# Ledger of designs, part 150: miniprotein binders against a7ua95r516to809

Target 1, 294 residues: a7ua95r516to809
Amino acid sequence: ASLSLLSISDLVPDLQFIFFWMSNAIEILYFIQQKSPAYMQTIELMDDKAGSKESLLSATISANEEAMTILEEVIMYTFQQCVYYITKTLYVVLPGLLDCNPFGTEPSSEQCRRAAGVCVCAVCVMPEAVRRVVSVFQTTSDLLQQYQVHSEIQSQMFAYLFFFTNVSLFNQLIDKGPARGWFQRSRVLQIQASVKILLDWAKGAGHNHLAQKFFAKFCSTVTILASPPQQLSQMSWKALCAEHPSLKPVQLHRILTQYQLMAELGPLPIWQPSSEDEAYIYRTVDLLESFENH
Below, E stands for the ipSAE of ESMFold2; O stands for the ipSAE of OpenDDE; V2 stands for 0.75 times the mean of E and O plus 0.25 times the DockQ between their complexes.

## First folded at step 11 (miniprotein)

Design di16 (at its last look DockQ between E and O 0.95; V2 from the best seeds 0.79)
Fold by ESMFold2, look of step 11:
Structure di16 (fold): chain B 294 residues (1-294), chain A 95 residues (1-95)
Amino acid sequence: as target 1 above (294 residues)
Amino acid sequence: SLRKRAEELERKAEELKEKVEELRREAEEEGAPEEVEALLKYAEEMAQAAKSLARLAEAALERGDPRLARYLLRAAKILLDLAELLIKWAERLKE
């Protein structure tokens, strides 16, 4: 029997409550921010006949500042709860992207099966592993819109989810890729196709800039690995660093080493690191990315 | 208990809203200065925000999150104290 899969739909009831609190806290915070300047100006223009106008103004400033500070903490607390639950789901489903074959896709949903091979929605043309990841992103997007969460907070949420996805996929590829055969060219092309589906979702959802920024390390890795040997063998270490600035020297070195092995290439002088980078190509502490590094 | 405090703050917020509503009607009938109406409107909005925060805190307690509830109630009390201060100032100016 297969290991049970945690789905985002099991977490929706809890996420609905957390999004409810977060959205309401945001609304109240912005309400205070919007109203405070006008009312403080009214207090400043008051006749000071009752005395202690400066005391009222001071108390009002202090109350507003403390209340807004507390609401900012509530928003961050609930934001962290949302990402915790969502990323637990992502952690379970992301490894499947490295094993799936998007070129042999079959419909797996009942709606797609009933349509008999004609896709009635974009999700139905995706391999199951990709669909599970897209479902997490889409469900998150739907909840954020349902609760009318401010667009800036929505962007911060997806920035973190894309960051998490990038770190998870990159670390697994680098760490487990040799044992799993993920550096074989046919597998790399399958991985590249699966990632393009995710990038297409992000573009259609209005998050293209965030996806380009936060998927950069994994996408650079796959781009290098997918490059034809004729093309890649003509690129110097300096040129590769310039084209792929998201990759640390130890990471680029490891990727090129795996590429040489799969392409049966001997050492290439053009791939020798610069003198500045030689100190860093063996820093194993920098090989894998941290989930705590934003 | 924390739940009793949330109920108390919600009740007080509603009491202040009702007091402000009455004072605003009186100020309109008496033709009170513009600053009286402004202070009462500000107090009403702060009391409403505090009521909303207290209700959110009760919901957090029902879901077993007393840490979230404590933050929400602290913010609610701050806004209620401000509303009370604004009402006292408005009453003095109206007199």
Scores: ipSAE 0.706, ipTM 0.915, lowest interface PAE 0.8, mean pLDDT 85
Fold by OpenDDE base, look of step 12:
Structure di16 (fold): chain B 294 residues (1-294), chain A 95 residues (1-95)
Amino acid sequence: as target 1 above (294 residues)
Amino acid sequence: SLRKRAEELERKAEELKEKVEELRREAEEEGAPEEVEALLKYAEEMAQAAKSLARLAEAALERGDPRLARYLLRAAKILLDLAELLIKWAERLKE
């Protein structure tokens, strides 16, 4: 199937198997970790009647360590596979979030299967583009819970997915935003509202801290762009840097430059980068976020 | 083949579990030290874990992931080897 037609629902069967392997590997790893100390202690306390208990102990330690190492590799492998499939789906649906008008009367095409009639739940009232993104995260959450995946692994999964989402949205906004009119205040407000819905979902799902952390760059960008000209024009470069520490100087400079053009403000001396940042604003390599820095 | 190896490991795991049960019964009849039971229990648990891993490997093969299967089978083999060692020690302690 073309990547463009790929939905999270289409991946569920494959993901289920991966989560099954991952969960079982974690369980076995945990079992070994929990049991090994007690058994080693038992061996240590044994009489040397049957031979050197030290040899048995050494062999036991070695076997457990090796097995645990392999199981960790299995967990990492399956984790990566999950991330691969889920991020492919996100890649398809995330652009729609930037074009979404959450204030528009887009008919909710998906009837909530959970309730008889018109469901007014938070998910059902979401714009379709937002719902598609949320559906990816919700499906992931549901699968993780279904297979009782360890909480730490769940957190790592969502951390990466939010990271990926932030990088994707940020890069798209910075790169394509001016050309697509996403820097227009009205459009920015739509984006802000859409992201707010996503963040509210994350909060409701228990991932508030992770969402706040990993969406910081995108949220900062949107916040700046959503600011009225009268307000933003009163803020110095230093103040903006302080309020938006997630943004690199080159990123902030780009955002402000595009904002200035969009709002027809002309040159604003107060937005001039500090002498310390002046060299960094020209580092175009740092403009877009990397997917590899996680 | 990986499939054959998985089946062999699963069979071996079951054989070791049966051997544990046999030795446990003998140990009880003979009044063997408590240490024997501890080793046998550990061996049984390792054999069971290995069996589970072998089954997971079979599933991986069915899904066309031989890489995953190889990892799982390697882990299973390690645990079975440990189980065998524990059983041997239990036998020696019983005598």
Scores: ipSAE 0.763, ipTM 0.925, lowest interface PAE 0.6, mean pLDDT 91
ESMFold2 (binder alone), look of step 11: mean pLDDT 87; pTM 0.855
OpenDDE base, look of step 11: ipSAE 0.761; ipTM 0.925
ESMFold2, look of step 12: ipSAE 0.704; ipTM 0.916
ESMFold2 (binder alone), look of step 12: mean pLDDT 88; pTM 0.862

Design di17 (at its last look DockQ between E and O 0.86; V2 from the best seeds 0.00; counts 0 for: pae E 1.6 > 1.5)
Fold by OpenDDE base, look of step 11:
Structure di17 (fold): chain B 294 residues (1-294), chain A 95 residues (1-95)
Amino acid sequence: as target 1 above (294 residues)
Amino acid sequence: SLRKRAEELERKAEELKEKVEELRREAEEEGAPEEVEALLKYAEAMAQAAKKLARLAEAALERGDPRLARYLLRAAKILLDLAELLIKWAERLLE
């Protein structure tokens, strides 16, 4: 009950502190990494007049290494905390994306209505369910920029969030899709349009490559399901495997089987798995994606 | 307490920075070698970083994260110990 009410806005105060600690830890780590070699070189060049410079150098190296190790742990810890809070919010809003009808006239967001002018920005014209998902990513982006988090860490954050989103959407579609009617052509087209809006946002936010990479599995699934029967029935198993390399044989087989049922197609010999893939199509453990492999 | 430790480390960082400034003045008056200034500059940087870490630890304590505070304080202590060592070497070179 309480999770359904959780918005990204509710988490912003906590996230701000986490990002603050993370950003500062990165800054100090970077400082040590950049400056310590020069200082050590100065020590190395010193005359042995005041004692063993080797002992000073050794102590300096040890102190820097230990400090950097601790700072890396702080960065990792704060990163994990950010991911934890953000993914909780995503978990709540992502199911709405699969049920969204982006072709309907949904009223503009209350926030944009309060601005005296009809904002025609891309976010304001988004369906509510899509806008909620985008809001999580946008808030994350804004916080990362506000606290000037290193670009590599920003990339890693979005990589993980897109990965999480793809796994969540894919697993829901595969597991619940048939029962929820999400494999029906009309519903698939709605899902496809909703995902396109999300991908367009990611492109506009500078994350096009990451989005294309990490959403590949979900996009491939939606593309197959959105294909007209006349077109898809002409594609062999081998051709489909080649066109959709992100899908495991068991996943492709499941998608095609459900498509066949939905489209009321008889058995299609052309979709028969190759002898090489025949053993793999029964590996049900590989059907759903794991969250642990990232 | 962790809070008391944070405050002590912050105070120590300021004390070391003041000591650096004192030794820098002495080094300038005596015409000390460039090596002394290099050590003092390094010590000052470490003390400043340690002070920042101590403040971050205090903030972590206020937010109820003693685990994070302990990491930050440990790092601060390491950097302060290094700063103190560098200062001692600078003092020996002035002697």
Scores: ipSAE 0.645, ipTM 0.882, lowest interface PAE 0.7, mean pLDDT 91
Fold by ESMFold2, look of step 11:
Structure di17 (fold): chain B 294 residues (1-294), chain A 95 residues (1-95)
Amino acid sequence: as target 1 above (294 residues)
Amino acid sequence: SLRKRAEELERKAEELKEKVEELRREAEEEGAPEEVEALLKYAEAMAQAAKKLARLAEAALERGDPRLARYLLRAAKILLDLAELLIKWAERLLE
């Protein structure tokens, strides 16, 4: 219940220890993988007077392989712990993106403009709900840099965090959207604007490719919902599928059903599923995304 | 028990590092083959890595994460055993 208990700033001390362990394990793993072969080459050139050089080489290879396997397990374990703590924070703050009105930022913008003489950052000019989400991502980025975590691991972490964000936002929109009024056009435009700010952060942070890949489903949903009724009603099911390949037939069907209701286009279905998709539009087991698919 | 094991492995790592320093002095005095220096540099790196892993395991125990500590100590033991083997070979070549 307490936001201070679940805030990213409250978790930083724990995350610092975990990143420290992870970065040290990576460093040692890198040494074994990349640098030890030079030492083994020198051993291979040794004069083998006792005929025992092969036992030394074999023992060295075995020890390196065993140690690398264990270090990979440490890295995976610490990675999972980081993700666990960070996603707990994301889970709390992500719903606010769906309730946010970014167009009512004039008072916040004036406060940020008054502070412009000191230091103006992207977070200072953001709506509060977006700022909370960006703060989680930015704090994660800062910690990864502070502990010099290998760039490949940094990419894997943001890939998972963006995947988690996409699944969480999509599932909440689909599941809770009717009751919360999130399918109303004015609300969809607000959501679209909020997501744009988040995507701009990801681009500026060097994660544009990952964000484009992992936000595709949620962004497609919002794009469809934001479309003008005259324009969308003229598009065929096949054209919509081609334009939004990240959406499963059951998901597209649900989105279009909600769109038709909110745009007051009448009760009769406008979009006819292709014969290939018709069997799948009612597969409710496929409607919500799983957090286990990544 | 795990904390005692972590302290033991750290102590052993320091002992092996001291032994490496002793053997490197001896190897320099005697003009030992390039292979001896290579074995000793490798052993030193392995002992230093094992020491770091043992200290990380102590930190994990202080946080109440014995699973992480067990992994770190297993890796530390493997690297120390390798360091000890490399030192034994270096000693043999210096005789």
Scores: ipSAE 0.552, ipTM 0.865, lowest interface PAE 1.6, mean pLDDT 84
ESMFold2 (binder alone), look of step 11: mean pLDDT 89; pTM 0.881

Design di18 (at its last look DockQ between E and O 0.86; V2 from the best seeds 0.72)
Fold by ESMFold2, look of step 11:
Formats: C-alpha cells, sequence, structure tokens
Structure di18 (fold): chain B 294 residues (1-294), chain A 95 residues (1-95)
C-alpha cells in the first residue's frame, strides 16, 4: 500500500488483500469460539482410562485462548489499516460537499454539456462532489460484501467512517464557513440537500441507524441554519439546547451568531444563554471536534 | 527464513491432515469411542486452519508485511501443536 495514493480506486488492490486477511482471521476465530466447547465437552465425558485426559484438556484450553488472542490482534491490525487508507481518501473529497450545488441547475459532466442541442439525460446525475464521497462509501461496502466480512465488523467500519465524515464536515463549516460564505441561507440549503443524498445512500445500504447517530452534530448544525428566521427567533436558548443535544454551548452560540449575522436580524442578541451555559459559550477550545474516537 | 518457516508449517499441516484421515478410518473400523472421534475431528479442523494461516502469512510476506506474517505464523504453530497433541492422544487410545 502507497500512502501517496489519493483515489479510492487506486487503493482497491491493497484493500482487497487486507479484507482477505481480516475475513479469514474472523472465520477461524469464530470456528474456535463456536466449536471448541462441543469438542471439549465430548472429551471431558470420557472415562480417564489413559490417565492423560486432564493434561489434554488443559493444553487445549490454553492453546485456544492464545490463538484467539493472536487472531483478535490480526483482525484489529487489518481493520485499522483499512480505516487508515479509506479515511485518507475521504478527507480529500469531503470539503467539496460544502461548495457544490446538488439541485442540478447545470449538467454534471462535460460529455453531457458537449452534446449541445441533444442532451440524452433528462435529469443531471448526482453532483460530482457528492459522487466522490458516495464512491468511497460504495466501494467500501462492495469490498466488505465481496469478502464476506462479518456484519458486526462492517457496522463498526461504517460507524467510524460516518464519525470521521461528521467531524470533517463540521470542523470545515465552523472554521471556514464565514470566509467561504457557507452560512448564507442559499448555501445552507444546498449543503442540506447534499447531506440528504448521503443519508439516503446510508439508508439504502442498511446503515441508517449508524448515520443518524454519527452525523448528528453536523445535521443539527445544518437544521438550525436552514430554519426560517421567524421560526428560529421564536425558540429559546433552552429549547434549542434540548432539541440539539449533540451541540456544545460554544458550538450552538457560534452557529446562532453566524445565523443572526447572515439573516441580518440586527445587532441585539436574540438568544440568551442560560446562566449555567454562559461560562461555556466562549470556550473556544471546545469549538472544533477531535478526530480521535471516544 | 520466515518464508521457509511458513512453508514448513504448511507441509506439517498437510502431514497431520493425512494422519488424521488414516486414524479416523481406523477408529471407524475398530468402533472407537465418541471422544476419540471428537479429538480427531478437532485435530483435522485445527490442521486445516493452520494450513490456511501459513498460506496467508506467505501472501503477507510477498506483500512486504512481515509483522502480519509473524502473527499469522504464531497462530498457525499453536493450532498445529494442538492438532498433534490431539492426534497422539487418539493414537494411544486406538492401540
Amino acid sequence: as target 1 above (294 residues)
Amino acid sequence: SLRKRAEELERKAEELKEKVEELRREAEEEGAPESVEAALKYAEEMAQAAKKLARLAEIALERGDPRLARYLLRAAKILLDLAELLIKWAERLLE
């Protein structure tokens, strides 16, 4: 595997070997876990005619425990390698989601555009930025299925990929949003539509629960920003905190400040933090999220 | 050397599989207890798993990952030693 590769398609050959090792290790681990008790029980019921049954059973237990420990290390090692390569490609393609227009006002490819006068596509295909992210997720899903990786491991992998996606998108929006104009209402609605496409992919792939759980912070942010001013202005700080528990006070305060500025609702603060939260709304150390998993 | 170790473990795994097949036929002929058959079935499964692990280690070496290969060979060795122990135990009971 080359760390200079940025495209998921360039990494597929290396990922295939890693998934092959991982799936085989899982299969052997499962066999030892599920079959050992039955064999041991049958041996244990034997009369001790040879006088060596207890030594055999003790050695077997020890061997099984040691082998399972090593196989778990193999599974962890190969899982971490997959995640490392996949998230490197995902990190490169995710920022484009914040800049794209998913409503399809123009053709998504030069070939469709070059067919001037005759456009064979009645509706433009998925925006390029969204397609690149979906391609990473879909390729990962296809490889996991091809190598028959256990469903719990597949879930763990997508849980981490969705967590990584959430942190990356949230941090980019908060950090670069003012300079990039991403807090403007028209841009927020475009971002919301792009995220909807990703959520629909996750639902169709059987990962809806994981996506809902791990995209919560970014989705809450976009939901607040997409709210009509008259609706949002009627909500108290306490009500917003209750509706969006994934957002820390400093994060909610920053989002509402940008919202008020972009909606031109005047200089007077609309949302008054609770007395308990007031000390926390200026903790800039808590503003951005960490890529480290809890 | 690590590649030669993988080849040695794979060859040993095949030898143990052949020995298990012989002993299972003998056990059926002589009406051996279920415990002997269980030990021989378990030994066969362990030898098969060890052979696969040794093959996976060789692939890891070809791909330049000796760390992964070492883990795989350690597991293979453990399973082969277990298979051999089960086989020797079964042989004594068939005498």
Scores: ipSAE 0.752, ipTM 0.936, lowest interface PAE 0.6, mean pLDDT 85
Fold by OpenDDE base, look of step 11:
Structure di18 (fold): chain B 294 residues (1-294), chain A 95 residues (1-95)
Amino acid sequence: as target 1 above (294 residues)
Amino acid sequence: SLRKRAEELERKAEELKEKVEELRREAEEEGAPESVEAALKYAEEMAQAAKKLARLAEIALERGDPRLARYLLRAAKILLDLAELLIKWAERLLE
């Protein structure tokens, strides 16, 4: 009950501190990594008039290594906290994306209405369910930029968030899709349009490669389900495997089976798995994606 | 307490920065080698970084994260100890 009311805006105050700690820890870590060698080299080049140069250098190396190790732990800890809070909000809003009708006329967001005029920006014209998901990613992006978090850490953050989103959407679609009617052509087309809006946002935000990589499995699933029966029925198992390499044999088999049921198609010999894949289509443990592999 | 440790580290960082400035003046007057200036500059930067970490730890305590505060204070202490070692080395070279 309480989770359904949680918005990304409610977490911004806590996230701000986490990003602040993370950014400062990264800055100090890089400072040590970049500057310490130069200082040590300068000390090393000097005559050992004090007789303690070697001891000083050894102590300096040890102190730097220990400090860097602790700072790395701080960075990892703060990163994990960010991911925890952000994925918690995604967990709440992602199911709405599968139920969204992007072709409906929904009113523009209240935030843009407060600006003196009808905002026709891409975000304002988004369906509410899509806008909620995009808002989580946009808020994350804005905070990362505000605190000048290193680009590599930003990339890792979005990689994980896209991974999480893909796993969540894919698992929900595979598990609940038949019962929820999400495999119906009209519903699939709605889902495809909603995902396209999200991908277009990711492209505009500079994360096109990451989005294409980490959403590949969900996009492949939606693409197959959106295909007309006349077209899909002409594609062999081997051709489908080659076109959708992100899908495991068991996953492709499940999708095709559910498509067949939905489209009221009889058994299609052309979709029969190869002898090589026949053992793998029964590995139900591989059907759903795991959150642990990232 | 962790708070008291943070305050002590901030104070120590400032004391070390003052000591660096004192020794820098002496080094300039005596025409000390570049190594002394490098050691003092490095010590100053470590003390400044330690001060930042101590302040971050105080914020972590205020936000109810003593675990994070302990990590930050530990790092701050290491950097201050390094700064102090560099300062002592510089002092010996000026004698």
Scores: ipSAE 0.590, ipTM 0.855, lowest interface PAE 0.8, mean pLDDT 90
ESMFold2 (binder alone), look of step 11: mean pLDDT 88; pTM 0.872

Design di19 (at its last look DockQ between E and O 0.03; V2 from the best seeds 0.00; counts 0 for: pae E 3.7 > 1.5, placed apart)
Fold by ESMFold2, look of step 11:
Structure di19 (fold): chain B 294 residues (1-294), chain A 95 residues (1-95)
Amino acid sequence: as target 1 above (294 residues)
Amino acid sequence: SLRKRAEELERKAEELKEKVEELRREAEEEGAPEEVEAALKLAEEMAQAAKKLARLAEIALERGDPRLARYLLRAAKILLDWAELLIKMAERLLE
């Protein structure tokens, strides 16, 4: 399969050109924003000997607005191209987060250690599936820094990448989770550990607030599924909605129903939706998240 | 073609930079007001930014992105027209 063609490393040359264009457009926009007010003040203070001051001021205001509009369009266009390339690679690597075992490599056997003559201690290594996702984020961060892209644009880039990541993981968990066994407690705890590593990267990279905001829906789902049955069964529908406001009623209801089935719990009256929410639990159009809804 | 327009805008940017240098020397010789120097400095910076945008448009065309090139050339043209307005203001003030 040609999955290696979607590696972030293969896309770096194209991304370098796009970040170069974006960074330059931002710098020129900043120049216009910084300098043009002073020029317009100079025109306003001119002695209008020939009566051309108003025409010059009007032309200058028009040029300022047009230049800023077009540069903003260049920035938006190049931003969208970066997002397109980067999310193509994310789409390929994100499913692996749901299947990986983050409690990975065991210490080598005593026989292996004696044959090699080397003491092999326990190895704490980032799981390969998590490393692939972190590599995309880290490469993106490195390119943004290399081209000195404005910090506001860097934050918007990661906001979208985290949004995309949340949508991809949440939709797969909801859609494929029952068939893949991802709702089993041991698997949910493994998924939770893998996502924790990713969230730790985001915190260390200075994006903690963005990750907390945009991963909330997926993290809420995993938190519910990781909860012990005894603890979860003591929470009413209203309490669960209040604790997990990022989940739509249809999403929360689906998660609880699947958890109930996998835990072999009978129907729980305490989990029945409130009368105000009952109409929304059947809105199947609201079950899966849209990649365009950011 | 967009490539020919990019080359024309880059040439125009150089012409305006040369005219700014001529006027800056004239302004220093005549002891011109601070407003003349400010206008000429801004005109030079706008012409240089326009030149950079035209060069970026040429690169976009080489990579087969005429939509991006078209945006960059529009911005370059606007900055050059703005630089010309600044130059005309400076010329009037030197008179």
Scores: ipSAE 0.076, ipTM 0.586, lowest interface PAE 3.7, mean pLDDT 79
Fold by OpenDDE base, look of step 11:
Structure di19 (fold): chain B 294 residues (1-294), chain A 95 residues (1-95)
Amino acid sequence: as target 1 above (294 residues)
Amino acid sequence: SLRKRAEELERKAEELKEKVEELRREAEEEGAPEEVEAALKLAEEMAQAAKKLARLAEIALERGDPRLARYLLRAAKILLDWAELLIKMAERLLE
């Protein structure tokens, strides 16, 4: 099936299986970790019957360590598989978020129409493109809760998914934005509104801190681009760096350069990078974000 | 009994290890992709770990801790179920 046809709903059966095993492996690992010390102590307190105690203890320690190692591998593998499938789905739906007009009257989703009433829930009133993205996150959340996956693993999952989403959206905006007209003020305001809906969902889902942290770069970019020329032209390079610390100098410089072109502003000396940053603004390797090293 | 379950899991672990070795030979003869060997290797490791957990469950029983034994046996069963799935995946990749 073409990647374009892949929906999160299509992956639910496979994800359910993976989440089930991940949850069970975590539970068992946790149990072993909690009980092993007491168990070893019990062995240590036993009478040494013909020197067999030390051998038994050593064998038990080794077996527990091996079991824990295997369970950790299973957890890591299942986590990676979940991320792999979910990010594939995100990859398909995220571009739609940049093209979305949240101020338009988009028809409600077919799924909500089939429910006997006009659902006025926050998800049902979302633009279709935003709803598709939110649906991926919501489905992930629901599955994690259904299988009672440990909270730390849930946090790690959402941290990675938000990271991936930020990188994807940021890179698309920086790379394709000028050509797609996404730097036009009207389009920027649409993007800003769409992202706000996503962030509001994340807040409602209990992931506000993670969302704020991992979307900082994309949000800073959108905030700068959404700023009126009269306001932004009054801000120095140093002030913008301080206001948007998530942006590298090369990224900020690129954003301001494209903003200047879009707004038909002449050269602004106030946006001139500092002498300290001058070497960094030409580091094009740092312009786009990497999916690696998270 | 928990002891009989432990013995059964140990036997199942050995059966899965034998199946892995059989499929490994077939994979070598057919020039199977690296994914097959990776799946078989992990299945073998899981089966071996399950066997060790089952043995630990027997020790727990001997020490009068049936609760620990039940958890260890559950862990062993989970690992064996994973091993079986990986073996099935390997079989499909050889088809």
Scores: ipSAE 0.021, ipTM 0.477, lowest interface PAE 3.2, mean pLDDT 86
ESMFold2 (binder alone), look of step 11: mean pLDDT 89; pTM 0.870

